# Ledger of designs, part 14: VH-VL binders against a9kqm9

Target 1, 255 residues: a9kqm9
Amino acid sequence: MRIIISPAKKMVENIEALPVCGEPSFIDQTNQLLTYLKSLSYEEAKEIWNCNDQLATMNFERIASMNLKTKLTPAILSYQGIQYQYMAPEVLEKDQLEYIQEHLYILSGFYGILKPLDGVTAYRLEMQAKVNLSDKKDLYEFWGSLLYNKLREETDFILNLASKEYSKCIERYVTEDVRLVTCVFGERKGEKVIEKGTYAKMARGEMVRYMAEHKISTMSEVKKFDRLDFSYDENLSNETKLVFLKGESNVRDRK

## First folded at step 4 (VH-VL)

Design v38 (framework fv_emapalumab)
Fold by ESMFold2-Fast, scan of step 4:
Structure v38 (fold): chain C 255 residues (1-255), chain A 120 residues (1-120), chain B 111 residues (1-111)
Amino acid sequence: as target 1 above (255 residues)
Amino acid sequence: EVQLLESGGGLVQPGGSLRLSCAASGFTFSSYAMSWVRQAPGKGLEWVSAISGSGGRTYYADSVKGRFTISRDNSKNTLYLQMNSLRAEDTAVYYCAKRGYSYGYYFDYWGQGTLVTVSS
Amino acid sequence: NFMLTQPHSVSESPGKTVTISCTRSSGSIASNYVQWYQQRPGSSPTTVIYEDNQRPSGVPDRFSGSIDSSSNSASLTISGLKTEDEADYYCQSWDSSNHVVFGGGTKLTVL
């Protein structure tokens, strides 16, 4: 089994709590993207980042001076945000850290795919960014089947804890011999399931930590997730989609 | 290839009982909710009952509640409908239906149906 | 508890477009997903639309689904109508108690 999860837009550098224990698998492709980004004007780069002037200036300067081999931070400690706060990677025990290093992959527009302890530099490049290099119209075309092929070499069971923006780079290539199972963290509004972004990000991070704490390897074990007031709903779930509902009893009143 | 094969239908007297079976193959039976849906001659579709993949949760239409019992044996890939206190209004073709993989409660595969006739 | 109401019958000529409505009697049509089934004489139903507007593999793109909250209805639209489209069509949703609700069905005649 492998788990895929989204990165975050905000990153920090020089976190010393854990050592860097690897190089990104597709560092050569990352170097092609870095060369491309360095060739862009400020206005072209800002359009790709789709952000305000302050953030664009900061990222433009980062790219100009970026060296992929220096000032490295473990990926799992570099990404910031509510998903990573709930995962709380810095307080994982040694055996839990070994679990996520073996099972967890972080998807990245810039690096493609990362193990938790791979060394990264801070960047901004979302998977949906519209790049124009080598006749590739976006990052989905740039990465093509590379990320899927790497996962396929290691497993036939992928648990998806990534947002749609990132899981698309895998989903497009999945065939019938690979199980891609997506976890949905939502709540009922009327009788539809609504996935609120903040709660979903919390739950995805918490699920990674839950899986590490319990050394989970099967779908049956994943279904036992009960943190953050979420509980598995068998009636809304199937072999490719596991639905966890917030604030729900799993028992209907049938008296 | 997914297959659902119903059996157990037939003619029964009012007040009598019948047990319908549905033999499933071609998918992981225990992972999907299953339903019984009926259709009276010349009429529309009417949902009768549903059971979760594990068998832990069951649901019934008000018209059959207390008379019909849905169950499953996941070791045999078989769905059952125990029908008691049968009435003329229960006369219908009974379909076994598998829940599809979506948020919607839709049926992606249906059996051929088995006819239940309640008549003196 | 709610009902789904469909027209009893619709008819249209080959090549034209037909739309079948499914109106929810209480509560918002958008509160639950709507599916559509096709049943030809002597056959079991088959799914043509699920989750409001999704097509199963093998269903031609002439079939489309939509939701209109202002009329509290779902619609099945069949363009480029063909003789083999002649069938009964059922909409289906479900309520807060997980009870499945079917519409009364619409007989489509292709003249």
Scores: ipSAE 0.000, ipTM 0.403, lowest interface PAE 18.7, mean pLDDT 87

Design v39 (framework fv_emapalumab)
Fold by ESMFold2-Fast, scan of step 4:
Structure v39 (fold): chain C 255 residues (1-255), chain A 120 residues (1-120), chain B 111 residues (1-111)
Amino acid sequence: as target 1 above (255 residues)
Amino acid sequence: EVQLLESGGGLVQPGGSLRLSCAASGFTFSSYAMSWVRQAPGKGLEWVSAISGSGGRTYYADSVKGRFTISRDNSKNTLYLQMNSLRAEDTAVYYCAKRGYSYGYYFDYWGQGTLVTVSS
Amino acid sequence: NFMLTQPHSVSESPGKTVTISCTRSSGSIASNYVQWYQQRPGSSPTTVIYEDNQRPSGVPDRFSGSIDSSSNSASLTISGLKTEDEADYYCQSYDSSRHVVFGGGTKLTVL
């Protein structure tokens, strides 16, 4: 089994707490994207990043001076935000860190796909970015089936803990001989299940930690996730979608 | 050379507050997690709190949760510990410690320590 | 949470070998890395072993670390014992709950 998760918009550099243990698999494609980004005017780049002037200026300067081979930070320590706070990779035990290095992949608009300890530079390029690279009109076209093919060679069971923006680059290529199972972390609202972004990100990070702590390798074990007041709901789930509902079971439940 | 210099210790009464500082030099401060570790007179080492290199993640021992706040100012290469609701049991030498470059969580450099005494 | 238990004191003659144990109360000692610190009276701790068995630059090869899963313990071994080795020694590990744990410390006396 392999687990896929989303990156984050905010990144830090020069975090040296854990050693870098590898190069991104598609560094050549990343170099093509870097060359493209360096060719853009400030106005063109800002449109792609869809951010304020402060962030656009910072990223434009980063791209101008970017070197993909020096001052690298392990990917899992570089991405910031609530998903990574709940995962808390910095304090994982030795065998838990080995578990995520073997099983976890971080999807990236810029790097494509990353192992936790692959060395990265800080960037801004979301998968939905509207790039225009010769005959490729967006990053989904640019990456094509490359990311799926890498996962397919390693496993026939992919657990999706990524947002739809990122999981789309995998979902479009899945065949019947590969099982892609998506975890949904939501709350019941009438007849529907609603995912609140903040709680979903917390749960995705916590699920990675939970899986590492228990050395999980099967769907049956994933269904036992019970953290952050979430519990598995058999009736709303199926073979490709595992639904965890917030607030549906707690210590006060008495029959 | 790596240096960690603590300050801010002293005598306070139970229920009082103190803010400890640790000035760091000789390494890229923002790249490393930092911790506070204390040692009561004649006793062993006890981990108190940790903060990630970016400051985005903080961790606390159960004995200090809700009373102590760890923070850092990476522009000044300084680590802080705000201690509120102090108890006699908090009396100790407080060490600033830097996380080593390692898969394991260990401390490669320690400051000289600053004494905090909580007494009437 | 777990505890790390060390003997309160050990003693040995100069030139001999001493071993200090560090036993984990719950969970496997091999689940996470064990570190060892030396603290002389009036001084800050210094690292003598990290990642179970690695020595920092400047620590002599007389110091070694090992893990024994059968006793659920880590050990610090000091060979060719010298008077300068007199100190308190602390083992340290951590858990997945984001807590750092120290052993109670062992006072080494060289007689």
Scores: ipSAE 0.000, ipTM 0.475, lowest interface PAE 13.4, mean pLDDT 88

Design v40 (framework fv_emapalumab)
Fold by ESMFold2-Fast, scan of step 4:
Structure v40 (fold): chain C 255 residues (1-255), chain A 120 residues (1-120), chain B 111 residues (1-111)
Amino acid sequence: as target 1 above (255 residues)
Amino acid sequence: EVQLLESGGGLVQPGGSLRLSCAASGFTFSSYAMSWVRQAPGKGLEWVSAISGSGGRTYYADSVKGRFTISRDNSKNTLYLQMNSLRAEDTAVYYCAKRGYSYGYYFDYWGQGTLVTVSS
Amino acid sequence: NFMLTQPHSVSESPGKTVTISCTRSSGSIASNYVQWYQQRPGSSPTTVIYEDNQRPSGVPDRFSGSIDSSSNSASLTISGLKTEDEADYYCQSYDSSYHVVFGGGTKLTVL
């Protein structure tokens, strides 16, 4: 089993709480993207980043001086945000860290796919960014099947904890000999399930921590996730989608 | 329209000090790195120093490191170069140059230059 | 650190094409963008090519730039040579720490 999860827009550098243990698998493709980004004008780059002037200026200067081999930070400690706060990688026990190093992959517009302890530089490039490289019209075409092929050489069971923006890189290439199972963290609104962004991000991070704490390797174990007031719902779930509902606990809130 | 105007050059004795200024207009000064590039009489261009748009990072050629200090005042749209412990080989026209509006490091606008002569 | 090496001088007749090379001593020429500046006597430099092969507005299309990784060099090509092209030409690149490097310059004489 492998787990895929989204990156974050905010990144920090020079965090030394965990060692860098490896280089990104597709560093050559990353170098092609870096060359492309360095070729853009400030206005073109800002359009791609879709952010305010302060962030755009910082990232423009960052890309211009970027060296993919220096000032490396472990990927899992570099990404910031609610998802990574709930995962809390910096306080994982040794065996839990070993679990995520073996099972977790972080998807990235810039790096493609990363193990938790791969060394990265801070960047801004979301998978949905409208880049135009060679004969590829966007990053989905740029990465093509590379990310899926890397995963399938290691497993036939992929647990998706990434957002749609990132999971599309994998979903479009899945064949019937590989199981891609997506976790949905939502709340019931009548006959519909609505995912609230903040709660979904919290739950995805917490699920990674939960899986590491329990050394989970099977679908049956994933279904036992019970944190943040979420509980598995058999009726809304199927072979490729596991639905966890907030506030419908069978012990306290069932009504 | 972009304009860069240098001032502060002149004749100075070896071991002396001089402060160059560059008044910038016609663009958002704080958004662009600025550099000093010099040219000795009859010689080629030599990069001296650069400063980031925010002023948070500075860079120096090995030949001037420890003697020259680059700085900027974004509220006044002005770039500075403080030159200490001047030597005869520092004699040159000093150009203020603006980093271009693109990735890569090139100079899209240059001032007219100010002559610094270090001699007895 | 690296050096950029240019021929000291080149000469050619009006209407012909001239090419000026710029060779990087260590590291790949393709690792960082190369720019080209024109400087006439008594004047400040002006950019004729930036980011390997881009022309600023106002620079005629007879000026072009290219990179050749096999010779580890950049080239400035001026076609339809005119007397007003007579000037010193400088290539320029930089390292990942933003230490700017200029070539030694090439004096172009139009015969």
Scores: ipSAE 0.000, ipTM 0.387, lowest interface PAE 19.4, mean pLDDT 87

Design v41 (framework fv_emapalumab)
Fold by ESMFold2-Fast, scan of step 4:
Formats: sequence, structure tokens, C-alpha cells
Structure v41 (fold): chain C 255 residues (1-255), chain A 120 residues (1-120), chain B 111 residues (1-111)
Amino acid sequence: as target 1 above (255 residues)
Amino acid sequence: EVQLLESGGGLVQPGGSLRLSCAASGFTFSSYAMSWVRQAPGKGLEWVSAISGSGGRTYYADSVKGRFTISRDNSKNTLYLQMNSLRAEDTAVYYCAKRGYSYGYYFDYWGQGTLVTVSS
Amino acid sequence: NFMLTQPHSVSESPGKTVTISCTRSSGSIASNYVQWYQQRPGSSPTTVIYEDNQRPSGVPDRFSGSIDSSSNSASLTISGLKTEDEADYYCQSYDRSNHVVFGGGTKLTVL
């Protein structure tokens, strides 16, 4: 079993809480992207990043001086945001860190796919970025089936805790010999299930921590997730989608 | 330099068994899927079986399902093919092949092959 | 669950260009990448093209690959033919269940 999650737009460097224990698997492809980004004008780069001038200037200078082998931070500590706050990787115990190093992959527009303790440099490049690399129109074309092929060689069960932007690079290549199961964290509004971004990000991070704490390896165990007032709903779930509803279980089970 | 060395081939009677081995060196063995590909005398290439890098997943051609078992020992950098209930049609040179680092599924390195002859 | 069909043999003179086709029986040839292998008598196969049109290090630029969706086929083209190009050539693809499929092979003779 392997778990995939989204990265974050905000990244930090020089965090010492955990060691760097590896190099990204597709560093050669990352170097191709770095060469491309270094070739862009400020205006072209800013359009790709789709951000304000302050952030664009910072990233333009970062790319210009970037060396993929220096100032490395473990990927799991570099990405910042609510998903990573709830995962809280810096306070995981040794056996829980070993669990996520074995089972967790972080998807990345720039690095492709990362182990938690792979050494990274801070960047900005979302999977939806409109790159124009000769015969490739975007990062989905650039990465193609490469990331899926890496996961396929290691597992037949992929638990998707990534957003649609990132899971698309895996979903489109799934064959019948691989089970891709997506977790949905929502709340019921009549007949509809609404997934609110903030709560979904919290739940995805918490699920990774929950899985590490309980050494989870099966779908039956994933279905037992009960944190942040979420509970599994059998009626709304199916073979490829596990739905967790906020506020349903506590009315009966824990009142 | 990458090397793949097959062994274990030989003459066997119909209904018999053989175990092939492939010793790998020059790359991180556990990171790559491995395959067995065979070639009958004067015939074309036929894929037989594949195993994922971890050993967690195996695949078989319909012609060998239930008779052949692929396995690996990552601590010894060795790939195996256990062949049971052998038939005359299994007579072939058996190649050990390494999956390439690529968007597609291809073989970047092949061993020299080991001959299996099924005959009375 | 498809077949890849190649011509049994092809021949051409030194210095000329030859093209070997590989036709997919079911589903689009573009659905999965196509690879090409060269096998000389008594030797193991070696890759000459991967990912439809990419050359491994050490393979001369005389070798090229292409895909034609209209004929549902892949092609291997060898220009400036040399006697050492005499070999059997195999195309290879794979299906959605991760089963590897080889073409029947084409014997190239350089006369």
C-alpha cells in the first residue's frame, strides 16, 4: 500500500528537526524543468506562477541561483500549510516516521514524486502550471505516466489523499491491476456531500498521522478513521471512494 | 556496469520442474521491476512473467499461469523462476530482463539467456 | 489483449533507407508507448528505440521511430543502411493489465 498527498505552495528551508535521507527519484527531470525555468524572462515566469510581483521577484531570484544539491530540507518539513500542520511530522515517533517514509509519497509539479525525507529546495511550480517545453504543453504531459509507473512498481493499492489537481497525474493511467481509492472528507447538505477545502486539508493530514500511529495497511483499517469529528459512511462509499462525513457519528456513538 | 547472469537451465523431461536464477549487479536491484522473456529455437520473443521491485506484485502470461512462479530475493540481488509441469512448448532460451527508467514499459538490459530443453 | 503484426522479412541495399512497420490489432497504437529491439544471431536483444521515438545512448541517429494513428501502426526507420544492421527487429508494447506484448519479429537482410 502507498499513500499519495498534495504538496503546498509555501515552503521553508533550513529546518533541522529531521534529517535528509534521500534524493528525489526524478532529479534528472527536475533538472530539465530547472533549465527551462532559468531560460524564461521575468514576465514569462510570473505568468506561470500566477502570483503578485513580490512573490514573483522572490521566486525568479530563487530559480536563478538554484542548485538542486545545496540548502536541502526534508520534503515533509519544507511544505507548509494546514495539511502539514495536522500531520505534524516533526513530532512523530521513530516508528511512525519509518511508517511514512515507507508508505507516503508527496506529489510535486517540480520534483514529480517525493519520499518524506527526500532533500528538496524551495520552489513554486504547481501541477496545473502552463509550461511550454518544446513538445509538452503542461506538466501533466511532461510527467506523463512516469509517476504512476513508479507507484505501480511498488504497490497494487494506492490510497489517494491528494487534491484533484495532483491525483489527475495518477488517475488517468490506472489499470485494472491497481486499486486507486480516494478519501472524501465532507459534510452532508440534504442529498449532497460538500467537501470544504480547509476541513479536507486538515483531515488529509490527520489521516496520515492516524495511519502512522496505527500502522495501517488495509482498507478496512482506513475505514476506522474517526478524528476531527469525521466518520466513515458505507452508503455513500464504493470500491474507489471512501466517504467520511463530519458530525454524523458523534450524535449516536459519543454523545 | 549493469550485469544480469542467468543459470539453472538444462534438459528436463515433460512434467518435470526447473528453477532458473538471475544474478543482478550494477544497479539498485530492489528499485526495478524484473521480467523473464523466452525465445523458442528459431522463433520470436515471448514475455513470460514480471515482478515488481518490492516483490509485492507478480504478472504472468496466460501460457504459464498456474505452472510458473516468479520471485526475488532483494537481499541477494537475485531473480527466480520456478517452472513446474513443463511441456515441450516451454523449450526456449530464457532471458532475465530489467525494466528501464522510462514513461513506457521497456527493457534496458538483458542477460545472456539460459537454455531450457523439455524433451524425453 | 492485442497482437502486434510485423512483416516477416525486409531487405535493402547498403546506404539506402528501410522502414519496418508494427500494427496493433485492437485499441489505438497511441494508447501505450512502443519500443524496438535489435537481435543479432547468437546475441541477446538490445534496445534501439524506446518511448515511440527515443534513442538510448550509443544508438546512432540513423535509427528513428514514429507512430501513425491513421494506420494504427508504429514504424522503425533505419537510414544509411550498413551490413552490421542485419538482425531481427522486434516491436513491443504493453496493455492496461501490465502484460508485455512483442511483435513477431522482422528479419532485416542487407544485400
Scores: ipSAE 0.000, ipTM 0.402, lowest interface PAE 18.1, mean pLDDT 87

Design v42 (framework fv_emapalumab)
Fold by ESMFold2-Fast, scan of step 4:
Structure v42 (fold): chain C 255 residues (1-255), chain A 120 residues (1-120), chain B 111 residues (1-111)
Amino acid sequence: as target 1 above (255 residues)
Amino acid sequence: EVQLLESGGGLVQPGGSLRLSCAASGFTFSSYAMSWVRQAPGKGLEWVSAISGSGGRTYYADSVKGRFTISRDNSKNTLYLQMNSLRAEDTAVYYCAKRGYSYGYYFDYWGQGTLVTVSS
Amino acid sequence: NFMLTQPHSVSESPGKTVTISCTRSSGSIASNYVQWYQQRPGSSPTTVIYEDNQRPSGVPDRFSGSIDSSSNSASLTISGLKTEDEADYYCQSYDDSKHVVFGGGTKLTVL
């Protein structure tokens, strides 16, 4: 079993609470992207980052001086945001950290795919960025099937905790001999389930921590997730989609 | 470099049992799905069974379901096929085949095959 | 469940081009990738085409694959025929239930 999860736009460096234990698998492709980014004008790069001048200036300078092999931070500690706040990787016990190092992959527009303890430098490049290199019009074309092929070599069961922007890199290539199961964290509105971005990100991070705490390896164990007022709904779920509804767990609490 | 070596074939009576083994080397065994494909004398290829790299998923042709069991021991780089309730129509050369690194399901390497003869 | 149907035999002279068809009985041929294997007498099969039209390293450019959705068929085309191309050729696909399906095989004779 392998778990895939989204990165975050904000990254920090020089966090040494955990060691760097590996190099990103596709560092050569990352170097191609770095060369491309260094070739861009400020205006071109800013359009790719789709951010304000303050952030664009910081990232432009960061890319200009970037070295992929020095001053590295473990990926899991570098990404910042609500998803990683709820995952709380810095407080994982030794065996829980070993669990996520074996099972968790972080998708990345810049690095492709990362183990938690792979050494990274801070960057800004979302998967949906409109790059123009090597006859590829975007990062989906650039990475192609490479990320899915790496996962398939290691497992026939992929639990998707990534947002659609990132899971598209995997979904479009899934073959019949691999089971891709997506977790949906939402609220019921009649016959529809609505995912609110903030709650979904919180739940995805919490699910990773939950899985590490319980050493989960099967779909039946994943279905027992009950944190953040979410509970599994059998009627809305199927073999490729596990639906967790917010607010429904209050029914259980009345027993 | 990649090698697949089948063993365990032989003559067996109808209703009998036989276990085939396939010793794999030259690749990361646990990362690839493996299959058994058979070929009756003078006939075409027939897929028998497949197992995922982790061993978590198994698949069987309707003709063998309930009689054959595919398994693997990733610590020993070995694939197995337990064949029970053998019938004359199970007589064939049994090939061990490795799934290729691709989106499609194809076999990039095949063993030499081991002959299973079911006769009275 | 579906079947893949191939002609039992095809023949052609050295230097010419031959095409072997593989027709899917139900569902679209394009729904799943098609592979092609070559098997000489007494030998194990070897892959000549995978993912509809890709050649493994070492397979000559003379071998090519294609898909035709209108006839619901895949085709293996071998140009510049050589005597060493004489073999049985099998197409192979799979269904959504992960069952692998082989065509019945085509015996290619180069006369």
Scores: ipSAE 0.000, ipTM 0.392, lowest interface PAE 19.0, mean pLDDT 87

Design v43 (framework fv_emapalumab)
Fold by ESMFold2-Fast, scan of step 4:
Structure v43 (fold): chain C 255 residues (1-255), chain A 120 residues (1-120), chain B 111 residues (1-111)
Amino acid sequence: as target 1 above (255 residues)
Amino acid sequence: EVQLLESGGGLVQPGGSLRLSCAASGFTFSSYAMSWVRQAPGKGLEWVSAISGSGGRTYYADSVKGRFTISRDNSKNTLYLQMNSLRAEDTAVYYCAKRGYSYGYYFDYWGQGTLVTVSS
Amino acid sequence: NFMLTQPHSVSESPGKTVTISCTRSSGSIASNYVQWYQQRPGSSPTTVIYEDNQRPSGVPDRFSGSIDSSSNSASLTISGLKTEDEADYYCQSYDSYNHVVFGGGTKLTVL
């Protein structure tokens, strides 16, 4: 089994806590993207980042001097945000860190796909960015099936804890002999399940931690997740979608 | 054209202090990391310290940690190295070096160097 | 922390090819880019190779760089050796914490 999860927009560079234990698998493709970004005017680059002048200026300068092999931070410590706060990778024990290094992949617009301890530089490039290189219109075309093929080589069971923006890099290539199972963390609204972004991000991070703590390897074990007031709902779930509902574990009875 | 000019070297007693300066011109100073690299008489190159373009990150060789402080003033295009608790083994020519525009960490331009002699 | 080890000296006749090695003591030589600097007596260093095998503008194609992961070494090769190539040569790399490391230097004598 392999687990996929989203990156974060905010990144820090931290040379402490955990060692860098690997190089991104597609560093050559990352170098192509960096070369492309370095070739853009300030106005062209700003259009791709779709951000204010302050952030655009910072990123433009960052790209100009960026070195893919220096100032490296382990990916799992570099990404910041509520998902990574709940995962809390900095306090994982050695065997739990080994679990996520073996099972967890972080998707990235710039790096493609990362193991937790791969060395990265801080960047801003979301998967939905509109690039124009080698007749590729966006990053989905740029990465193509490359990320899916990497996962396919290692497993026939992929647990999706990523947002739709990132998971569609994988979803569009899935064949019948590979099982892609998506976890949904939501609240019941009549006949529908609604995911609130903040709670979903919290739950995704917490699920990674939960899986590491319990050394989970099967779907049956994933279904036992009961943190943050979420509980598995068998009736709303199926073979490719596991639904966890917030606030129903204490209310549901067998009446 | 890129120019780096070091100043502030001289003779100093052991335990003393000295501040080196490097005046930079010909490039956008704030966009590049800068380093100090030293060379003892008749010996090889030894990296001493580096500072990011913004000044937000500093790095030091183990031999100088706690004694030397690297800093920069981007409004003046000037790099500094404050050297405290100087030892005889700190005697060297100190070079100001600019990080190149590349994927590797290399130095594309070097100053002429300034000699620091730590002696009684 | 790692060290880069170079031979102390090499010598060769004009017109011949010389190779200078740079061996990394721990971690892979391929983990970080390797650069090469030339320093003539009384002068500042100048870059002859960066990013393992790239030449700065003005450096003749007689200078080339390579990486050999099996020996954990980088090499600087100078073909068609000229008298003006006589200098000290330093390899340089860095670690994941941005500590810059220089090799001990190799004195090239052309005779």
Scores: ipSAE 0.000, ipTM 0.394, lowest interface PAE 18.2, mean pLDDT 87

